# Designs tried in a protein design chat: miniprotein binders against b1l550. Part 61

Target 1, 279 residues: b1l550
Amino acid sequence: MRLPEELLERARDIHSEAPSHRIKLDRVGSFGLKVPVEFKGFLLLAEADVWVSLPEGRRGVDLSRQVEAIYELSNPPKDPFSLCREAAISLLEKLNYADSSGVSIRFDAPLQDGESLKYYGVEISSIASDEIINKIRVEILGMTACPCTAELIRAYKSSEIAATHTQRSLGILEVSTKAEHPDPDKLASIIERAMSSPLRTYTKRPDEGGLVIRSLSNARLAEDVVREMIHLFLEEFGHLPEDTHILAAVRSMESVHMHDIYAERSFSLDEIRKEISSH

## First folded at step 22 (miniprotein)

Design hb12
Fold by OpenDDE base, fold request of step 23:
Structure hb12 (fold): chain B 279 residues (1-279), chain A 89 residues (1-89)
Amino acid sequence: as target 1 above (279 residues)
Amino acid sequence: SEFTVEAEINGVRIRIEVTINGREIRIVVTIEKDGRRIRFMYVIVDPEKLSKYLEEIERIIKLFGVDPEEVKRLIEEVRRMIEEILERL
């Protein structure tokens, strides 16, 4: 049932009223929206959050305008990164009382793995005010082999390839920049290359054996993985603005322990370049 | 190489600043409407992506209720100037 439009003339605009307490709010919006996006030829249903700031003199946000803003830009479905940036700007333009806006989009990105698919997790955001800041978080699983146990086994039993424990490890790259969102496939590739080996969705027996041998021959600590991620990131994305902030992290689900091993480094491009140049 | 293109369309002031260093194209867009300013940036290292991001900039400018044909002309001017610089390199 749709109520008559005439009611708008009779009803108070509750959102435009003065609040009982004159306090600014940082974020008011709709969380858990589902929006269609196009990513590398795949049509995906992504989860999205949209918000704006609310000035102290306004009781509420026009939430309908927020929802309209992102869905207007989602038809036809487009690249989630473009959608994120465009929607953040659109929100700020449509809701002129706000001094800031934000959009967050989450999805699993498909990644080709031979004749099958694997995936990585993506969370992006765009925050708009006088300037726009774009953030991306990429998470992908890989495999690590422990070099410490390998060395112990080598010392105990002379073998060309030492046995060691292997485990799944989650690699994380988070980038915040005034530039456009960095390429997610490149970020995922950096993480995989920093591991002992990538994971495979489907393996035949010879392929599985080769994957394990590769891991054993490329044994890495969690610390090694993070350092390699940073190194590879600088090679690929060193052109980003100097104030770009990066978090590189790994969570190793150690197969010999009930707990995980975690390592991280947070840095700006300017800071890390100075650190490397000093050595 | 650097250049700036400025336009005022339907009371909206648009500034596009382009800096080209080798294979890197930096584009900074500033939009000013009703006393508000929004600035955003692209750093393009793959020339094949230039068209994609110029199209995005065009869409973003159109969000401010400006004449779409004037915006199209503005973006085409920027494209032309970038291409002229790239051809000389």
Scores: ipSAE 0.840, ipTM 0.945, lowest interface PAE 0.6, mean pLDDT 93
Fold by ESMFold2, last read:
Formats: structure tokens, sequence, C-alpha cells
Structure hb12 (fold): chain B 279 residues (1-279), chain A 89 residues (1-89)
């Protein structure tokens, strides 16, 4: 049933009224939207959140305009990074009472793995006010091999056979910048190269052996992986604005323990350069 | 190398500042409408992405309800100036 349009002339506009309690709100929005995006030739159904700030003098947000803003821009489906940046600006323009807006988009990114595919997690956001801040978080699994156990076994077994425990490790890079979102494939590549070996969707026995040998040849502590991520990030993305903020982290699911190991460093580009140049 | 292009389209002020340093193209866009200013930037190190980001800037400016033909002309002017500078280098 559709109600007559002329009722709009008689009904109060509840959203534009002042609230009983004049308290501003930081995020008012629609969360868990499903939006189509196009990434590297794939048509994906991504999850999105949209929000705006709400000033103390306004009772409610025009929620239909929020949803309209992102869906209008998602037809036809397009690059999720462009969609994210454009939608954040569109929200701020359409909801002129807000002093800030935000959009987040989450999806699994396909990645070629030999003749097959694997994937990694991507979450992006854009927050618009006087300036636009773009954030990207990439998560990808790799393999780590413990160098401590490897050294102990080398010393014990007269160096004929290398062995150590190996495990899956989750690598994380999160970047917040005034520039456009960094390329997620490059971030994923940085994480994988920092690990002892990448993971494969499947392997045959000779390839599996090679994977393990590679990991033993590149034994890494979780701390080593984080440091290598930072090094590789600076090589690839040192051009970003100096106040760009990065979080580099690893959660290692250690095969010989009942618990995980976690290592993390957060920094800005100007901070880390000063730190490195002092040595 | 650097240049600035300014335009006013349907009461919206647009300023596009471009800095080219070797392989890096920095584009800063400022849009002002009804007393509100929004500023954003791109730091392009992959020349294949230049056209994509200029098209994105065109779409963003159009969100402000301005004449799309004037926006297209503005972006084409910026592209031409960037390409001329890159050809000289």
Amino acid sequence: as target 1 above (279 residues)
Amino acid sequence: SEFTVEAEINGVRIRIEVTINGREIRIVVTIEKDGRRIRFMYVIVDPEKLSKYLEEIERIIKLFGVDPEEVKRLIEEVRRMIEEILERL
C-alpha cells in the first residue's frame, strides 16, 4: 500500500525538529547494507555501512537519503574504492546539516594463486569533513616457521635435516591517509613477502614440499614479520603524506602452543623515518 | 612543475592544484559550496591511474549539482596540462 503524497503537507517533519535533549551524535546511519561492486573483473556483493554526524539541534537523520546516496552511486557496479570516496562526499553534500560523514565497505578480494584463486580480507572507509581521510585494512594468511626451534634442531642433529614447527599467521596492514586508498594487492603482497611462505589453495606433493622448504629457508619470528612489513611498506608507499598512519600486526597461531602470539606496531610516516634515521 | 586551475560553476568554486615531481603527480581538489569547503587529494605514482582518478574527480564535482559539460571541460583542461608537462620531462 502506498499512501497519498498530499499527506506530506499535513504531517510534521519529525526529523527536522529539535530534540528534547540537545546532544550531538557522532555516528547515525545505516549499517549492513549489501552493495554491488566490481573488483578486478569480478562482480562482488560487498557489505557497507554509511553514517553522518547529527548536530545537537536536529532530532533525526534523513536515513532514506543515506541509503539512496550509496545505491545511486553503485549502479552500475564500480570499483569499491571509488564508490567509498564518492559516497562519503555525496552523504556530506546531501545531508547538509552534518559536519562529517563516513562510509565503510568490506569484501573478500580475489587473488590469483597459480591456476586457482585465493582471497584476502579488505575493509575500506572514507570519512569526510573539511578533509577526507581514507582508511584501508588488509588481512591475509601466510605461513611462518620458528627460527628458535630450527636453530635448536640444527645444533642437535648435526645439521643434516632442517626442521621446526610451522603455523598459519594472520598478517594485518591498516593505513589511514589523506591520499587515495593504497592498492590492496600491493598491501597483501607486502604481508605475504614478509612471511616465511605464502599459503596455497591446493598443492601436489612436490609443490607442498617446496612450500615447506621455502618456509624453513625464511624462518621468521612474528616480530621479524612485523618489522619486514614496515620495511616493505616504506619502500612501496613512502610517497604518501607524512601524517599517514599505519598499523602493522601479526597474529600467529603457534602450532606448539595452546595460544596465539601477537605483535604490533603503529606509526606515522614522519615518526618512523625519524626513528630509522637515528640509527 | 606545478599549476592551479580554478573555476566557478553554478555558484560552486573549484580549485585543482597539481604538483608534478618526477614520477609523482599530486592533485589537491578544493570544492566550496554554500560556505562549506571540502578538500581531498591524490598522490599518483602509477601513470596508468591518472585517467581513472581524473574521471573520479569529475564525478565528485558533479555531485554538487553543477553543469556536467563545464566540469568535463575543466577536467579535460587539467588532463591536457598534465600530459604536456609529462611529455616535456
Scores: ipSAE 0.777, ipTM 0.928, lowest interface PAE 1.0, mean pLDDT 90

Design hb13
Fold by ESMFold2, fold request of step 23:
Structure hb13 (fold): chain B 279 residues (1-279), chain A 89 residues (1-89)
Amino acid sequence: as target 1 above (279 residues)
Amino acid sequence: SEFTVEAEINGVRIRIEVEVDGKEIRITVTIEKDGRRIRFMYVIVDPEKLAKYLEEIERIIKLFGVDPEEVKRLIEEVRRLIEEILERL
């Protein structure tokens, strides 16, 4: 049953009232929205969060306007990065009492893997105020091989058998920049190239053997993986603004240990360039 | 090489600053409406993406409720100036 429209004139506009406690809020919004996106020819179902800041003098946010902002732009489905940036600005324009807005979009990105597909995790966000800050986080699994164990086995047997333990490792690149979001496939490629070998959705015996042999030939500590990720990132994305912030990390689920190994470095582009050029 | 294009459409002030340095194209957009200013940028190193980002800029400006034909002409002017600079290089 639809209520009579004339009631709108009689009812208080609760949202525009002042609250009993005048405290500003940083994020007020709608979380867990299902949004269709188009990525590399695939129609994907993404999960999105939208929010705005709420000034101390305003009791509530117009939640329907938030939902409108992103759903109007998502039909027809389009590139999630464009959607993210455009929706963040649309929120500020539609909700003029806010001094900032934000949009995040999460999806599993397809990546060609021989004759099949594999997927890696992507979360993007755009925060709009007097400027827009774009953030992307990419997570992808790969394989690492321990160089310490490889050296011990080599010394024990002198040279005829190459062996060490291998394990799954999760590589992470997170980039915050005032420029447009970096290409997630390039970030995923950087992470995979920094590891000992990629993981595959499906392999036949000869291909599986090749992946293991490749990992033995590229044995790397978690620390080395992070350093290599940084090096490769600078080659690909050194053009980004100097205040661009990066986090590079790897979490290794070590097959012979009861616990994970973790390595991480965060930096800005200007900071890391000074560090590298001083050596 | 660099240039700036400015326009005011339906009370919305738009400034597009472009710097071309070799293969790199930096575009900074400033939109001002009702005393609020929003500034965002692109750093394009792949020329195949130029058209995509100019179309995005056009869509963003139109979010402010301005004449879409005037926005289209503004973006076309920016595109022509960028292409002219790139052809001289």
Scores: ipSAE 0.770, ipTM 0.929, lowest interface PAE 1.0, mean pLDDT 87
Fold by ESMFold2, fold request of step 23:
Structure hb13 (fold): chain B 279 residues (1-279), chain A 89 residues (1-89)
Amino acid sequence: as target 1 above (279 residues)
Amino acid sequence: SEFTVEAEINGVRIRIEVEVDGKEIRITVTIEKDGRRIRFMYVIVDPEKLAKYLEEIERIIKLFGVDPEEVKRLIEEVRRLIEEILERL
């Protein structure tokens, strides 16, 4: 039911009042929004969160304005990275009492897999204040083959048995930078190339045989995968600002254990360059 | 090579700093309105993406409620200068 607009002249503007307790809030927002995005020709529904800071002297955030800001920019649908960066700035402009804003967008990215499709997870954010910090997290599954078991079996039977356990491993790259978000397909490719083998939606038997042989020929510890991800990341993205921060990680669902193995390294570009050049 | 383009449109000050080093294009945008400053950047290594990011910069500047024709002319000037530098390389 729509109320008469004349009441607006009589009602207090609750949001613009001072609060009874003058305490600044860091994140006040609307979480779990569904926004349309266009990604590589696909029209997707992404999940988005939007927020702003709230100064100690203002009682509330104009939450409808927050939601309006991202929905205005999402129509017509556009790529989620542009939407994320533009929405973060729009929030600061529309909610001028805030000193910072944030937007996060999550979706499953479709990826061509021969004649079929597969997907990987993407979460991006943009935090705006006097500067913008852009973050992207990519997660994609691959296959790893254990080199430890392979070596034990080799030693038991003088090179006559080529065997080891394989498992799905989740590779993670997270990049925080002042530059635009890195291309998620390139990040996913780095992760897959660091694994023993990619996963496929399906294969015919001769192709499956080749995939298995590839994985056995590229046996890698979780630690090896993380190091390779870092090496490949530096080749592809070494041009980013020196204070760009990266997290590279693998969570391996080890087929012979009741628990997972996890390996990670975080670094800035200037840190890792100094580390490598000191050797 | 490097250059800077500055404009004031409807009381909003815009500064676009461009540095071209080989095929790497660094663009830093500073927008000031009502005493608030925001600064953001792009590091473009694929020249085919230049048009996309310049269009994004145009859209961002328009969020500040300024004359869209003046913003369009500003961005076209920046594009022309970048392309001229790249052609000389």
Scores: ipSAE 0.774, ipTM 0.928, lowest interface PAE 1.0, mean pLDDT 90
Fold by ESMFold2, fold request of step 23:
Formats: structure tokens, sequence, C-alpha cells
Structure hb13 (fold): chain B 279 residues (1-279), chain A 89 residues (1-89)
């Protein structure tokens, strides 16, 4: 049933009233939307959140206009990064009472793995006000091998036995910048190259052996994985604005323990360059 | 090399500042409408992406409800100036 449109003339516009308590709100929006996106030829169903700020003198947000803004831009499906940046600006333009807007989009990114596929996690956001801040978080699993145990085993027999514990490790790069979102595939590549070895969707026996040998040849402490991620990031993305902020982290699911190891470093480009140049 | 292109289309003021340093192209866009100013930027290190981001800038400006033909001409002028600089390098 559709209600008579004449009721609109008689009903109060609750959203445009002043609230009983004049308190500004930072984020009012619609969360958990499903939006179609196109990524590298794949049509994906991404999860999105949209919001705006609400001034102290306005009781409510026109929530249908928020949802309309992102869905209008998502038809036909397009690049999620363009969608994210454009939607954030569109929200601010459509909801002129807000002083800021935000959009986040989350999806699993396909990645070629030989003749198969694997995936990694991507979350992007764009926050618009007088300037726009773009953020991307990439998470991908790799393999790490412990160098301490490897050295102990080598010394035990003074032999060519190459052995140590290996485990899955989750690598994380998160970048916040005034420039456009960095390419997620490049971020994922940086994380994988910092690990002892990549993970594969499947392997045949000869390939599995090679993967393990590679990991033992690249044994790395979790701390050094993070350091390598930072080194590789600077090589690839040193051109970004100096106030770009990065978080680099690894969570290693240590196969010989009931607990994980975690290492993390946050920095801006100008901070890390000063740190490196002082040595 | 640097240049700035300014336009006012249907009461919306648009400023596009471009800096080209070797293969790096930095574009800063400022849009002002009804007293609100929005600024955003791109740092393009892969020249193949220039067309993609110029098209995105065109779409963003159009969100402000301005004459699309005038926006198209503005973006074409920016592209021409960038390509002219890149040809000298």
Amino acid sequence: as target 1 above (279 residues)
Amino acid sequence: SEFTVEAEINGVRIRIEVEVDGKEIRITVTIEKDGRRIRFMYVIVDPEKLAKYLEEIERIIKLFGVDPEEVKRLIEEVRRLIEEILERL
C-alpha cells in the first residue's frame, strides 16, 4: 500500500526541525549497503557505508538522498576507487547542511595465481570536507619462516638440514593520503614480497617443495617483514604527499605457539625519511 | 613546468593547478560553489593513467550541476597543456 501524497502537506518535516538537544553529530549514515563494482574486469558485489556530518541545529539527515547518491553513481558498475571518491563529493554537494561526508567500500580483490585465482582484502574510504582524504587498507596472507629456529637446527648437527617452523602471516598496509588511492595490487605485491614466500591456491608436489625451499631461503622475523614492507613501500610510493600516513603490520600465526606475534609501525612519509637519513 | 587554468561555469569557480616534473604529473583541483570550497589532488606517475583521471575530474565537476560542454572544453584545455609540456621533455 502506498499512502496518499496529500499527507506530505500535513505532516511535519521532522528532519529539518531543530533537535531538543543541540549537539553536532560526526557520522550519520547508511551502513552495510551492497553496491556493484568493476575491478580488473570482474563484476563484484562490494559492501559500502555512506555518511555525513549533522550540524547541531538540524534534527535529521535525508537518508534516502545519501543512498541515492552512491547508487546513482554505481550504475553502470565502475571502478570502486572512482566510485568512492566521486560519491564522497556527491554526498557533500547533495546534503548542503553537512560540513563533511564519507564513503567506505570493502571487497575481496581477485589476484591471478598461476592458472587459478586467489584473493586479498581491500577496504577504501574517502572523507570529503574542504579537502579530501583517501584511505586504503590491504590485507593479504603469506608464509613466514623463523630464522632463529633455522639457525639453531643448523648448528645442532652442523649439517645441511634446512628446517624451521613456518606459518601463515597476515600482512597489512594502510595508507591515508590527499592523493588518489594507491593501486591495491601494488600494495599486495609489496606485502607478499616482504614475506618468506607467497601462499598458493594449490600446488603440485614439485611446486610445493619449491615453495617451502623458497620460504626457508627467505626466513624473516615478523619485525623484519614489517621493515621490508616499509622499504618496499617507500621505493614504490615515495612520490605521494609528504603528509601521507602509513601503517605497516604483520600478524604471524606462529605454528609452534597457541598465540600470535604482532609487529606494527605507523609513520608519515616525512617522518620516516628523517629517521632513515639520520643513520 | 607549471600552469593554472581557471574557469567559472554557471556560478561554480574551478581552479586546476598542474605541475609536471619529469614523468610525474601533479594535479590539484579546487571547486567553489555557494561559499563552499573543495580541494583534491592526484599524483600521476604513470602517464597512461592521465586520461583516466582527467575523465574522473570532468565527472566530479559535473556533479556541481554545470554545463557539461563547458566542462569538457576546460578538461580538453588542461589535457592539451599537459601534453604540450610532456612533448618538450
Scores: ipSAE 0.776, ipTM 0.928, lowest interface PAE 1.0, mean pLDDT 90
Fold by OpenDDE base, fold request of step 23:
Structure hb13 (fold): chain B 279 residues (1-279), chain A 89 residues (1-89)
Amino acid sequence: as target 1 above (279 residues)
Amino acid sequence: SEFTVEAEINGVRIRIEVEVDGKEIRITVTIEKDGRRIRFMYVIVDPEKLAKYLEEIERIIKLFGVDPEEVKRLIEEVRRLIEEILERL
């Protein structure tokens, strides 16, 4: 049932009224929207959050206009990165009382694994004001093998390939930059290459054996993984602005413990280059 | 190599600053409308992505209610100037 449109002429615009308390709000928006996106030929249903700031003199945000803004840009579906940047800017233009806007989009990115698919997690955002800051977080699972246990077992019983415990490890790269969002597949690749081995969706027995042997032959501490991620990141993305901020982290679900091992480093490109050059 | 293209379309001021260092292309876009300014940038190291981001810039500028044909001409000029630089490298 629709109410008569004539009622809109008689009704007060509650959103445009002065609030009872003149206080600016940083973010007002709709969270948990589902928007279609196109990623590498896949149509995905992503989760999105949209928001704007609210000035002290306005009671409410026109939330319908926010939702319309992102859905207009989502038809036809486009890449989530362009959608994120375009929607953030569109929100500022459409909601002229706002001095800042933001969009966040979350999805699982497909990654080819032979004839099957694996995936990694993606969370992106664009925050717009007088400038735009783009953020991407990539999370992908890999496998690590412990070098410490391997060394102990080798010392006890001589073998070419020492047995050790292996586990799933979650690698994380988060990048915040004034440039466009870095390529997510490249970020995922950096994480996988920093671990002992990648995970596989399916394995034949010889392939499974080879994967484990590779992991054992490339045993790495959680600390080694993070350092390798940083090294590989600098090689691939050293062209980003110097004020670009990075978080490199790993959460290793250690198979011999009930708890996880976690390691991280947060840095700007300028900071880390100075650190490396000092050695 | 660097250049700047500026235009005013339907009261919207647009500045596109381009820096080319080898195969790296840095594009900074500034849009000014009704006393508001928005700036955003791209750092392109893969020339194949240039077309994609130029198209995105075109779409973004159109969000400000400017004449689409004038925006198209502006982006085509920027594209041409970048291509001329890349051909000389």
Scores: ipSAE 0.834, ipTM 0.944, lowest interface PAE 0.6, mean pLDDT 93
Fold by OpenDDE base, look of step 22:
Structure hb13 (fold): chain B 279 residues (1-279), chain A 89 residues (1-89)
Amino acid sequence: as target 1 above (279 residues)
Amino acid sequence: SEFTVEAEINGVRIRIEVEVDGKEIRITVTIEKDGRRIRFMYVIVDPEKLAKYLEEIERIIKLFGVDPEEVKRLIEEVRRLIEEILERL
């Protein structure tokens, strides 16, 4: 049922009225939108959040305009990174009472694994005001092998390749920059390379054996993984602005313990360069 | 090498600042409309991505309701100037 349009002439614009309490809001918007995006030849249905700030003198945000802004840019489906940046800017232009806007887009990114697919998690955002800040969070699972147990078994049995416990580990890279979003596949690759071995969707027996042997031969603590992620990140993304902020983290789902091991480092590119140069 | 291209289209002031250091291209775009300023940047280390980001910048500028042909000319000027610099390297 659609109400008669003539009612709009008689209705107050509730959103433009003064609020009962003159308080600015930081974020008002629509969360959990579904938007189509194109990523590496895949058409994906991503989850999106869109918001703007609300000045103290305005009761509400034009939510319909926010939704229209992102969907106009989503047809035809495009790269989610471009969509994110363009939508954040479009929101500020269309909702001129706002001093800031933001867009967040979440999806599982397909990653080719031989004849199969694996995936990594992506969450991107763009926050626009007088400047635009782009954020990306990449999460991918890998495998770690414990070097401590390996060393104990080596000492006990004098084997070249010592058995050890292995576990799934979640690696995380979060980057906030004034530049465009870093390449998500490169970030995922950094995480995988920082672990003992990658995971596979399926393995043939020879491949599985090789994967395990590689893991055992490349045993790493959670701390090692984070340090390696940082090292590899600096090699690949050292060109980003110096005020770029990074979170490198790993959550190891330990197979011999009831709990997980977690390690992280937060830093700016300027900070970490100074730290490394001092050694 | 560096250059700046500025234009005013339909009351919107656009500034595109480009810095080229070897294979790295830094593009900073500033758009001013109705007393508001928006600034964003790209750091391009893969020349193959230059076209993509220039097209994005063009789309972004068009969001401000400016003449699309004038925006196109502006972006083509920026492209040309970047290509001239890259050819000298």
Scores: ipSAE 0.834, ipTM 0.943, lowest interface PAE 0.6, mean pLDDT 93

Design hb13
Fold by OpenDDE base, fold request of step 23:
Structure hb13 (fold): chain B 279 residues (1-279), chain A 89 residues (1-89)
Amino acid sequence: as target 1 above (279 residues)
Amino acid sequence: SEFTVEAEINGVRIRIEVEVDGKEIRITVTIEKDGRRIRFMYVIVDPEKLAKYLEEIERIIKLFGVDPEEVKRLIEEVRRLIEEILERL
């Protein structure tokens, strides 16, 4: 049932009324939208949040306009990064009473693994005001081998390749920049290369043995992983604006403990360059 | 090398600032409409991505209700000027 459109002439516009309390709101929007996106030839259904600020003199936001804005830009499906940036700008243009807007998009990114697929997690956002800030968070699992236990076993048994405990570790890179979102595959690659070895969706016995041997020969602390992530990031993305902010982190699900080991470093490009140059 | 292209289309002021340093192309876009300003930036290190981001800029400018043919001409001018710089390097 659709009500007659003529009712709009008789009904009050509730959203444009003055509120009972003149207070600005930072974010008002729709959360948990599903939008189609194209990523590396895959059509994915991503989760999206859209919002704008609300001035003190306006009771409510035109939520339908927000939803229309992102879906208009989602047909035909496009890459989620362009969608995020375009939608954030479109929201400000369509909702002219707002001084800021934002879009967040979440999806699992497919990553080729031989004849199969693995994946990494992606969360992106674009916040628009007088300027636009783009944020990306990439999360991918890898494997670490403990160098401390390896050294103890080496000392005890005198082996060239010592046994040690191995575990899944979650690597995280979060980047906030005034530039476009950094390439997610490159970010995922940096994380994998910073670990003892990547994970594989499938293995044959010789491949599995080789994967474990590689991890043992490349044993790394959680601290080593984070430092390597930062090093590799600077090599690949050193061209980003100097005020670009980065979080590099790892959560190691240690197989000998019931708890996880966590390490992180937060920095701007200008800060970390000064730190490295001082050594 | 650097240049700036400016246009006013249907009351919308558009500024595109381009800096080329070796393989790096920095594009800063400023759009002004009805007293509001929006600025955004690209830093392109892969020349193959230039076309993609110019197309995105074109789409973004069109969100402001400007004449699509004038926007197309503006972006083609920017493309031409970038290509001329890249050919000289």
Scores: ipSAE 0.834, ipTM 0.943, lowest interface PAE 0.6, mean pLDDT 93

